# Miniprotein binders against q56419: the designs that were tried, part 26

Target 1, 326 residues: q56419
Amino acid sequence: MEGRTLEEVQEEVFKRHGVLVPKKELEDLAKALEEAGLLLTEKVEARLKEEEEKLKRERPMRLAGLSYPEGEREARAFLEAFRASYPGEGEEARVLLMPHLEPSRVPEVYGAALAALEKTPPPERIYLVGVAHRPLKEKAAALPVPFQTPFGPALPDLPALQALDALLPFELFNTPLAFREEHSLELPLFFLKGRFPEARVLPLLVARRSPELGEALKVVLRDFPGLLVLAVDLSHVGPRFGDTPLTRTLAEEARRRDLGFLERLAEGEPEAALAFLGANPTRIDGVEVVASLLPLLRERKGKVLAHRLDLEAPTLSAVGAGTLVL
Below, E stands for the ipSAE of ESMFold2; O stands for the ipSAE of OpenDDE; V2 stands for 0.75 times the mean of E and O plus 0.25 times the DockQ between their complexes.

## First folded at step 12 (miniprotein)

Design u4 (at its last look DockQ between E and O 0.69; V2 from the best seeds 0.72)
Fold by ESMFold2, look of step 12:
Structure u4 (fold): chain B 326 residues (1-326), chain A 85 residues (1-85)
Amino acid sequence: as target 1 above (326 residues)
Amino acid sequence: DEEALEFLKLFIEYLKQEIAEVKKALKEGDPEKLEEKLKELERFVEGLFKAVLLAKGDPEELKKLAREIEKLKEEIEKLKKELEK
């Protein structure tokens, strides 16, 4: 047993609560912990192994029928409806910042991303950088397998991924299970694959800022040119995120922080954008990705195409989303 | 699922307390005893890591837990390096 016995659990509960749990309750708790993966039994280890082996072959759709349609025809209509929700014209993007928030909540923000893609020559590959919502063994990770979409599989750019891995001080292919349900890649990928069906993808996640990632990507992009996509959300405010209930004042601050961040990025000043946030009091989601990718963002001017602070009335909370082209 | 996440939060707080005790004892404590304690804590953190990889729940809540687990792992590695002299 890997250092977690019933006795160890019982002692922890006693120390924390000052009472001994009856053995029957402890057995029920141990079973629940095993089902949740909190006990590293042979059963849990086998489950982990099985799921990892599946992800070494492909990454299946998890949100089809939930966040976007399952069928290709319906998916294409969905894509066009989102473009129509943004009345503006896009601009060519060498770097695109777009959200990963549920698409139906910020349709014009995704529409702005589609407008930018319309003006962007089809890239050979897309560097898709999302935010890890599960733990990673390292600061960043990739999964070099096809990601399924309603438009067909998004194939990995294996040579570019291997070049990136070789330049990093850690193994890039380090946490396959973190990709299993990662919506920050799946939701943007739907839109990207729909518009660039022939582009290969580098599906990347950042958990914690890595200057090494940005320096390595600068080198890799020289030899493997493509579109860089930062798939990030902006402010997260309210009780869902550990805050007081949303007020008009907090919402106005979140909006100010979002726009100030995006505007400084659009001026080619990513360090100033990060400094503007200070301690990041509205929890802008994109800071770790931006901090990782500074070498790719410096001196690159562009335009903020859209922004929305999406209110979540049931949770008294809000999340910001934006579209920026550089 | 939500009950499992609440236990996971409880266990993280337990580990934070245990790591803090090791940090307090670093200078005056027995290095061999502290090294063995850190190995035990490392095993628990790895278990939490895998649990959050498999867990179901609110992605934003899971992300917060993930960052805390990553910080615990980092603290343990730092303390292990300090004990190796």
Scores: ipSAE 0.734, ipTM 0.897, lowest interface PAE 0.9, mean pLDDT 88
Fold by OpenDDE base, look of step 12:
Structure u4 (fold): chain B 326 residues (1-326), chain A 85 residues (1-85)
Amino acid sequence: as target 1 above (326 residues)
Amino acid sequence: DEEALEFLKLFIEYLKQEIAEVKKALKEGDPEKLEEKLKELERFVEGLFKAVLLAKGDPEELKKLAREIEKLKEEIEKLKKELEK
């Protein structure tokens, strides 16, 4: 079967593009893609199915030993060090906006989130809304399984997830594979589970703005109260993201947009925050999440606790991160 | 991983061209042939969707590919609806 598919691809590429890709190169590419899990072979379909079946039970850690410690003792020391990196005091949060960037890049921003959590009464449940870095079948998705952490599994709130699904015009429980390696949930969840070990979690991903999600969540939150967490990064500027190398002017523009966005959110004006960004030329990551959650962000006043534009020196690029409480 | 992502990018560009050709043919082309072509393109987009779900690489590059795939899917769905009229 593998040979027919490659010959068909070769013939099709030749017919359409006039380029005869050598069969060996196609085989090597196919093998590389198969090894990478990118070719729709029977083997890849079997792997997809296997990975989906695993995700029916639990979502294992992917970044343990890389982004955070795997061991509980070391993980607790990690939390304490991050909290210590933020010299301020937090405020009680009903809504927490925090980053999902590699923690070591913006320790004080995560420290600010931990400071806010110290002032927050332990919630029964946490609505954790991340950014989908993989494609979703729908605009948003949820994974109703335990997420592994060094502090034990973060258990899903199945009743609240079911209530949310019932109010959406699409199936919420779509694209489980998109959660498999999604760091926008895993990284924030480490900090959240470490502070609130007994809280249930609703792990949500947004690929595209879904006003329906915000309206549905607003209803669900009445019967199932909890902490809302927006796990989003801010500006993405520099060569990695299609810009010139970071300059003072570009950094100032990124900071201006990040802070202008966060400040308008802190004033309870999420529509004004989105309008301020316009075409989003600095590529604020959290736009689709905020646009989906407008009903939950309106009229809520809060405070910006931290902001950083972190330089990635090897690529001369920078990513914005912030912590906001509402 | 970078080679795999580059391949996916090239394949997306290929699909964009194929979709553009279908768009041009909508007014004068054989509806049955166009429907068959759209079904083929849907299969390819589904393949890309699955591939990106399993792909390794920079999350931001994967996010970009994800958005492109979503656009391709939407364009195919629009073309299908136009053929049904």
Scores: ipSAE 0.718, ipTM 0.892, lowest interface PAE 0.6, mean pLDDT 89
ESMFold2 (binder alone), look of step 12: mean pLDDT 77; pTM 0.697

Design u5 (at its last look DockQ between E and O 0.27; V2 from the best seeds 0.00; counts 0 for: pae E 2.9 > 1.5, pTM E .548 < .8, other shape alone 8.965 > 2.5, SAP 79.836 > 70)
Fold by OpenDDE base, look of step 12:
Structure u5 (fold): chain B 326 residues (1-326), chain A 107 residues (1-107)
Amino acid sequence: as target 1 above (326 residues)
Amino acid sequence: STDVQRLVDEIRQLTDQMRQNGDEEALEFLVLFIEYLIQEIAEVAKALKEGDPEKLEEKLKELERLVEGLFKAVLLAKGDPEALKKLARMIETLKEIIESLKKELEK
């Protein structure tokens, strides 16, 4: 595609809006758009291709040294500290719902997940289902490459991933770039790999509800048994998310919806959990994941181990996080 | 269509939120791109009302190109994950609308 010259864009903006944008501002805009990857220049396309080629081999850590330690020794101490932050005992999990929020915001919720993992026999594989914060080509996607962690690479279960792909009406291995910086997989994977170093992983992202995914996974799990992990956050309320600043009333509503959702899941009633949310006015993050995995969540009883609504003071906003075992 | 107008309103609302959240540099460019998309959507809506299928096809092709550009841009963008998630949903909705409109033109 012949990239429109800055001059052509300037003329078009002038023609359409009657505003002559200075060429320098357009150059700065173009540069910034290029830097942001918004201009489909040859340079941006080359960068996209380069980044895609890198992801064919491995997914490197993006949050090491930021959200968790890069070094293995320090990472182990990090795990122990998070486990210590939760005073309770865990339960054996066949399905684990845990957050993907910045760990330092909700340490006891991650601690509860670690407590559950302590009571869980080491799985051969972990189905790690995260939330796509970037667009996917399809409703769901997988990246069949090693994910780097401080505890070594989390290796993909290629046979199970291939079996899943074969049962889906769409190509599972789509949109590799959506995984590049996806924290909804990286953060929970840190804890999972630290606890189960030998487990293979199926890193999955859900953008939109896919009943087909749940049905396919139900079949795959028969031949390829493993731990199912839903890496989802709960309510998102306040100005960052389009609400007024957090009030007692808004916080109570967020907690009510979070707990009502988790409790219904704990009772083995995932459809009731979704119905309880209705239009999801507090923006529970995990709705599309749960809606995709209904066949795997039905009739499974469990326990809510932890919940927190964490205030982000600079924005007067809050995010809900929970740990549920089924 | 009511659906196109709804989407335009949602995009505007998101754009306003992004401006308020102060992720200044990358978001400012996304905002400008979204504003351009809003204009193209409005032109598609106008072409639909005018009942000109040739003009509609041309505008749909242009919109499709822009949406693909936005898709690629959001994949590389840095910013608030929740804002990016909203953009992702909007992109999906736009793609669905485009496909629906293409099917209508083939009838």
Scores: ipSAE 0.613, ipTM 0.809, lowest interface PAE 0.7, mean pLDDT 86
Fold by ESMFold2, look of step 12:
Structure u5 (fold): chain B 326 residues (1-326), chain A 107 residues (1-107)
Amino acid sequence: as target 1 above (326 residues)
Amino acid sequence: STDVQRLVDEIRQLTDQMRQNGDEEALEFLVLFIEYLIQEIAEVAKALKEGDPEKLEEKLKELERLVEGLFKAVLLAKGDPEALKKLARMIETLKEIIESLKKELEK
């Protein structure tokens, strides 16, 4: 249930305006939306051009001082505090699933990721795969520039990115502006760069499942070995996401879906993990990334290190986060 | 009708507010109207294909410009990242539907 039905749309419009929008008025509605967007298009185009030129050089920190400290010493202490939030030991990861939810909401889940990184030999590069929160021109995208962090710039692995681009049926470097405020890369990168300061990065976004991406990455990883990171959140339930207010029953279902998904991934069965979700009634965030990366997840067994369904009292909603090593 | 013009003016208002202030109510209405557009495109395309395929092509070009404008606006919009993600996926779905219908007409 990821959106409202047409009847719900018509009911809401009727309540607010006293008229049902008929089918033959669709042309006027589409024209009005176009005119509103078109009236701002020249200004939007100019802003797009300006921001794109900046992003050809680097991707600046957007969340320093908000989600993590800006200074390197304070950032190092912050990272160690998060590790301490997870009292367990990690395991070596060749594939790491970790969240991109606000770190202060799920500190032990990020701490579990840090514990896994402690057991992981420093990689030459990190394939960091996040979830696009803005539209992409293609199913997936990359940005081949340094990403700034409090620990210094995370440098792009240009040869690996170029090899990946060459294998795809679409241009990989297609929507630079989608990276400008993309927290699904920035938040995990803070933790990854803090632990692997010398690793280069392939910053990747998935908007919609692309089997071609997974096949291409399997080839590229053979020539350019490294750590694969799926930077994804899990269930999204409650009114913020189109449900009724969160109930105990809905929360338990979300936890069951999260854990069942993670457990099947941990058994090396990503197709079964996707099938377990069915229509994805709790809106697990990682589905499009997992569906893209099937060739890299099959038959790779591992362990779920942490999970939390974090409750948002103000919105009567919740978001799930987990840490999985494969 | 004057009721249709009133709705058109209100949509312009809500769209502008969404871009300027990140108003979640305006985002919710935009999501609702995009859901409506998704449903109606398939029905309208079928009727126009049978009656006037050139008019269908003109309509699809108009919708393509609308969706591209929305795409660009959402790239820079203020708002909750999760609401923007939902809107982005819907816009990309509309783009794919429009491209599929255009390709059908080119055969």
Scores: ipSAE 0.397, ipTM 0.686, lowest interface PAE 2.9, mean pLDDT 81
ESMFold2 (binder alone), look of step 12: mean pLDDT 71; pTM 0.645

Design u6 (at its last look DockQ between E and O 0.50; V2 from the best seeds 0.00; counts 0 for: pae E 1.9 > 1.5)
Fold by OpenDDE base, look of step 12:
Structure u6 (fold): chain B 326 residues (1-326), chain A 85 residues (1-85)
Amino acid sequence: as target 1 above (326 residues)
Amino acid sequence: DEEALEFLKLFIEYLKQEIAEVKKALKEGDPEKLEEKLKELERLVEGLFKAVLLAKGDPEELKELAREIEKLKEEIEKLKKELEK
């Protein structure tokens, strides 16, 4: 397929919109588009294919040296410091809800997750369900390859992943590139692999609510028992997310929504948790994940271990994070 | 990175306008021209999908772009079903 020349795009934009975009701006745009993969040039297609081929072998770390240490010794010290930031004791988890926000923003929330993991017997496998921040071809996806961590590779549970795929009405292994830079899996996985080095992992992403996923997982969990982890953030409020700058009123509403959501989950009432949010005016991130996993969350009682609404001062915005054990 | 995201947003708006034009043309009764235009829109949305997969930037902005892509796909599928009637 002959890649459209920049000149053809310029001409098309001019013909359709009457705007002559300067060739340099178009070149910068085209380069940005090429770099962004928008210009389906042969080069972009080759790059896409190359990146997909790499992801057939392993998912490399993207946030090592940024969000967490790359070296194992330093990574262990990092875990200990985060655990120390939470003064409480954890509880045994069958289901763990934890954040995927930048760890340095909410250390005590990750510390609470580590405290829960200390009380949890080592699982054979971990079902790690994150939020897709990139488009998926289907409502949900999985990547059946090793995920690199400072503690060594997190190996996939291929039999359990295959069993899950067989029960879904769509192809589970549908969008490998969506996992390449997905932090909603990478950040939680650091803590999980550090605590449970021998556990296999099922890395799952949810883009849209999939009731089918929850029903399928409920069946798979019978034959392939393990720890279920929901890697989700809570409210997103302020200018970065389309609101006015954070006010006391907006922060109180965000906290109310976050805690009301988590408390209803802790009571084993996930439908009530979703209903409580309504139109989700504070943009709780975990809604689509929880909506997909209803069969696994029903009637499970637990405890909220931690919550924080973290202010990003440069943008006057805030993100909620919580740790829940079911 | 911010420039790339801005371009992606502009491209989404362009596609929304093209879809709106197809919706108007459906009322005017040239099905063959509309089918070709829908095929081109599908190709462009697929390109956009791939671009967002490779794009760098704020995860929440990328998530919003992903949502807009899904809306575009849904609108195209509705138009296809209307052309088959």
Scores: ipSAE 0.750, ipTM 0.900, lowest interface PAE 0.6, mean pLDDT 89
Fold by ESMFold2, look of step 12:
Structure u6 (fold): chain B 326 residues (1-326), chain A 85 residues (1-85)
Amino acid sequence: as target 1 above (326 residues)
Amino acid sequence: DEEALEFLKLFIEYLKQEIAEVKKALKEGDPEKLEEKLKELERLVEGLFKAVLLAKGDPEELKELAREIEKLKEEIEKLKKELEK
């Protein structure tokens, strides 16, 4: 990379002005940050513009060789191994909930998604709705460019994306940088593109619940039918996420919350699923996505195909993942 | 990167303190100086937004920072409206 990243600039500021500064020196730190921010803001602005221009053309693979194989032959074998990890049969999905957790951690959960896709007629397009892990300027965003995969580019459905943008009271395409490293789209897309190589994609991110998004998607899906995919994880518990170390009690609570959430969604009762979680004490990742998409989830009955609460032993933490067809 | 995330967390805490000072001074402080301060805080929050967009690190920590940025923006807007009264 010929230029410095934001991380490299931020690290230089930390080294010059220190970390772990006592409270009484906070005003000196604030002044240094403001001055460095002004200079870094110009450099940051230039870097942002450069990265943004790259993302207006395509979104490259970031996780090939890390989370899935880079070559097509190996990628195909990877898909088959994951399908084999789930020995059951799938069911046809109009809506699929699947994880975005590292695939090797929950192979049977991804296998269940593949089993569902196996029973699903190839759609013309896929509405892929992930969870923003970076800030968005609005409640939701899209990136209308090809996403690279080992199976070739996943092409955007530009007419459907433009129709969606036209129906929203906010700009849909104004945060391309939030997609640069967004694994909640890239990881599920690998599996979806592998099974539906001809489907176009609407790559969508939700940061905050947007009733407007769900209403607009209901209209767009009528005119542009396709598969709706909620690419979300479930409970996040343990010290990595701000809890005490994982105990049997906390793990059981997380599992109960995950399954209760999924089961209520499977009954076509998304409002009840959200109410069941209340303040979301186990930090189920999909809440804002589900809350946005209520009109698309109501009265759709289906089945939970798989669930795992996966242990992260080094962090004494766990993350839940599930597969739901509606 | 752990160091980059620690810097961003410290900066957020600094901004929270500055916002709290504006809240304390809202009724008795100089309205023009408070308005200038709020504009400066908006600029700093925009810088924070851009920094988090490019930061490397744990996606879960970055998601929480994004939520904190949203809260900072909302609080600043609330104070701007109160100052206009």
Scores: ipSAE 0.541, ipTM 0.832, lowest interface PAE 1.9, mean pLDDT 87
ESMFold2 (binder alone), look of step 12: mean pLDDT 78; pTM 0.716

## First folded at step 13 (miniprotein)

Design v1 (at its last look DockQ between E and O 0.50; V2 from the best seeds 0.00; counts 0 for: pTM E .772 < .8)
Fold by OpenDDE base, look of step 13:
Structure v1 (fold): chain B 326 residues (1-326), chain A 97 residues (1-97)
Amino acid sequence: as target 1 above (326 residues)
Amino acid sequence: SAFEELIEARGVDEEALAFLKLFIEYLKQEIAEVKKALKEGDPEKLEEKLKELERLVEGLFKAVLLAKGDPEELKKLAREIEKLKEEIEKLKKELEK
């Protein structure tokens, strides 16, 4: 039975993904997984442990020299150029929704975020809520260590993180490895640290909607006031995401969904924003984050500063990005 | 093992992601078989099989944490892993009844 199952899986994967994994490799994997009692060889476990131990001290930059400059001088010039890409003026933000997409794809959207930050008094702390692109043990997680940036380390607010952990029904400090390469925190943090060098940070990831997180944060924000940042992208459409190549109709639908979502958030109606998306057919990235933070978004009026649906030409796919202030 | 090499050396490779996808599909099938067997089979054998599946899913969880690739593909894998965990938990609860 097992052999047929592997062949069927092989065929299905080939049909769906165009990749033929050799049956022997699948069998060897299954067997190795069976024999090891641990899917992970001792070597992989040792590596996991090593990487976890590193993350107990700091989270190093992973995208420096790739997505943004590593050097501080060059990084400052980068910020200025991005700010210049947005011709408008910002507004003071208590809540900032901004993208975590590759900055070069949507410079004016990041520019709009910088414009908002220019109008925002320096916060004592920043609640940075990103999207988990890796699995978490819990619905949400935090990493209570310094995050390296070209502007120096973003230091964690340990008292506020501890207060948050105490109010959650699960351990907040879970799955440190999920933070190791998480760009949804690293990219926005570059801009945030560059603008607010003295702000402490609460780096949070959401994998699944956690109403408990929003309720806990609402309480914590009373004693530990700060800027709330939602680092989320919007629609993901095209072949990379399971759709046909981008068409005018698909792009219009993506824009409609993105803007309809952002506008309802700007009106202080986050539940209406979620309801508007329904099954989320254009795969708005920020849904789980917004769903987790409902108590913090309710009745807050704001403004959409920027939106872009950015075409990735090689894949004929597109990703939506927006900047919203509340 | 080729898998170790894939995770260690090729962790960035499309092949590693493909392998993880295959493994998820394998686990889905194994879970489906357990669901079928719950209706017909020996509870003790099913409990052992569920424990094995849990170990495999945990290994998969760890593998995806170390994997390199398209963040959206990794996110998709992460969601699939969560579904597998949920399915296993449901089956465990059914076996306890």
Scores: ipSAE 0.730, ipTM 0.843, lowest interface PAE 0.6, mean pLDDT 87
Fold by ESMFold2, look of step 13:
Structure v1 (fold): chain B 326 residues (1-326), chain A 97 residues (1-97)
Amino acid sequence: as target 1 above (326 residues)
Amino acid sequence: SAFEELIEARGVDEEALAFLKLFIEYLKQEIAEVKKALKEGDPEKLEEKLKELERLVEGLFKAVLLAKGDPEELKKLAREIEKLKEEIEKLKKELEK
């Protein structure tokens, strides 16, 4: 299993034999884990409860000093440097698609988002929709607490969150621990809070597409106007993501799929954007968020401001990031 | 035992993630066996098996919530766990019919 996932091993055995045979060695390890009892113990349960209790009050910075500066003065200079990395002008956004990739990897893509925010009237609230990197109990979730930033806390819009919860067929506030280390909210929020320090936030995560979320948000946005932000990355290609090593051909395909997806969104055709990706062979990160938010994206025309497919040389892999205004 | 020691002492690291991946594949196999036996098997034994599988999937869910590691690997595991949970729920409903 060295250098291979268990999934690859299962698939290789299946191709050879047509069934999962032989699986004895895998079963022996799984049986030992099962015999050891629960995956959780009383100590782990106590730790879970402690972490959940902390998240009832606030969500602390996890990436200060790593992805962005901790001090307010340094953080403001950081924003100005990122804006300067994008020499173009933005457009007013009612919907903004921006990345959650490490900012230093795609500075001009975040700079383009800042340029769009310069053209955008300060909103009363921001609907920040990220991608869950940990499991959620439902298809989507929110955490109705302040998120700490170098610019002060980003306060939750509790009335809008409660209205959203009331319209969904599931509990919106369902998995607090999934937010504890979620960079897809923290990284975009740094830029958004820096530009709109008075805006409240609805911090939302999507794990799996939820048409109900989009329909509910369409209703809530009518009564609680604000800026909708899709905090998503694009293609993920290369060995880190289960591919062969990155080649020029694979990189060109990923770039074409990223841009084709963004351009169809920019034409107000989100269903066509999803259809263009098909089975999503380059693993564009934003598909579940877009699929959830279709009612908010239809017939909204806009512009792609920036795109980069950024190389991870150590892993022979790449990740795409873009900025789209609707 | 080694897995429990790792979780208690340090949380989850890359070796623990490899064990979680293996355990997910084991659970997939067990769920597939329940699916195959759904119409011909003993309903009481199948219901007991589904309860055990549900408990184990819940444990995996919580372990990945605590895990450290590559966010992209964690996301893949999260989606697998969510699928297992959904499959178990469907089987429970089918067994009640």
Scores: ipSAE 0.717, ipTM 0.841, lowest interface PAE 1.0, mean pLDDT 85
ESMFold2 (binder alone), look of step 13: mean pLDDT 73; pTM 0.665

